# Miniprotein binders against a9bab2: the designs that were tried, part 8

Target 1, 221 residues: a9bab2
Amino acid sequence: MRQRLTVSESKAIFHKEFPFVVPAVYRRLVDELIVELNLLKNQERFVADGVFAIGLTSIFLDFTKGYKPENQKGILLEAICKCTGFSASNLEQIALEAKKLANGLNTNEIKSLITDNNRDEKESTYKLINKNNHYSRIIAIGIYKLVDMQSNGFNKEEATENSYLDLVNNFGYTKERVEKDVNLYKSSLDKIEKALELIEMNIKDEKRRNKERVSRTKPGQ

## First folded at step 22 (miniprotein)

Design l6
Fold by ESMFold2, fold request of step 23:
Structure l6 (fold): chain B 221 residues (1-221), chain A 120 residues (1-120)
Amino acid sequence: as target 1 above (221 residues)
Amino acid sequence: SDEELYQRAESLKKSGQFKQARRIFSRVVQRYPDHAKAWRELGRTLQEMGDYQRAVKSFRQAISMNPKDVDAYKRMAESLREEGQYWDAIEMYWAALEINPDDDQIYAALEEAYALYYEE
């Protein structure tokens, strides 16, 4: 029986679990994930499924590609998960098993798999989708990534940019809602990529200015 | 002058005469479209009157002139939420947090805005 946490309380736990400075460019990613995960965990019967796990781990990896030092990324994800009542290692395992379940399947085969999985919802920890979960943008990205991962060299037309929309009703959601949230995700990813590019330019400029200041300093006594 | 009209409208707003305050603030921003404070106070006046669509437009103008006005972002987000534009409200709350990062009231408002967004 877990206590319902506010976002402020979860952030306090996060700072204990991640005792490093989060660069400003990643602060919204961290804070937004905490808000969204708290909202999901506050559902009475939320159960992390394959689509959710794929979505969360994909979002984190995409937005943290430039994060340094690399060895802090795992600690960062674990802190985000722990402060909201999730286990990063468990979610990574759920995502792996969901990817294996869907690997090499076309859209019609995934539709069949979704239908069959609903028969034993109580008994499957690694079920691809739990229809009782409230919708979230994390789930939308999971659907998008699941289909995108099914691209192969012999049949690219089934795994185009928008092919994931053909599955949306089978997942219990509307095409309009999922498409909107995927487009918001893409826009946000473009924005953080541009912000990181600007930060790199500023770091190079600062190093040049410091080198000029040092070269002007004469040894003295 | 624009300052005399502005102060008159602000006094009317403080006394609860929102309809008169709106008329004068509207004249100020029509004559002086770069008057950030007048756009902000017009937005606040419209918000008190329940005219959230026009309040959003006024706050957007105030933000374009003064992009560090945390109150304008928060009030714009509130007005967007009242109009059912929940994702736009969420984005304005995040913009406010970039200026004032540890505002617990904004995080509480964000959690509610996300809940409304998903209920839609």
Scores: ipSAE 0.644, ipTM 0.814, lowest interface PAE 1.3, mean pLDDT 83

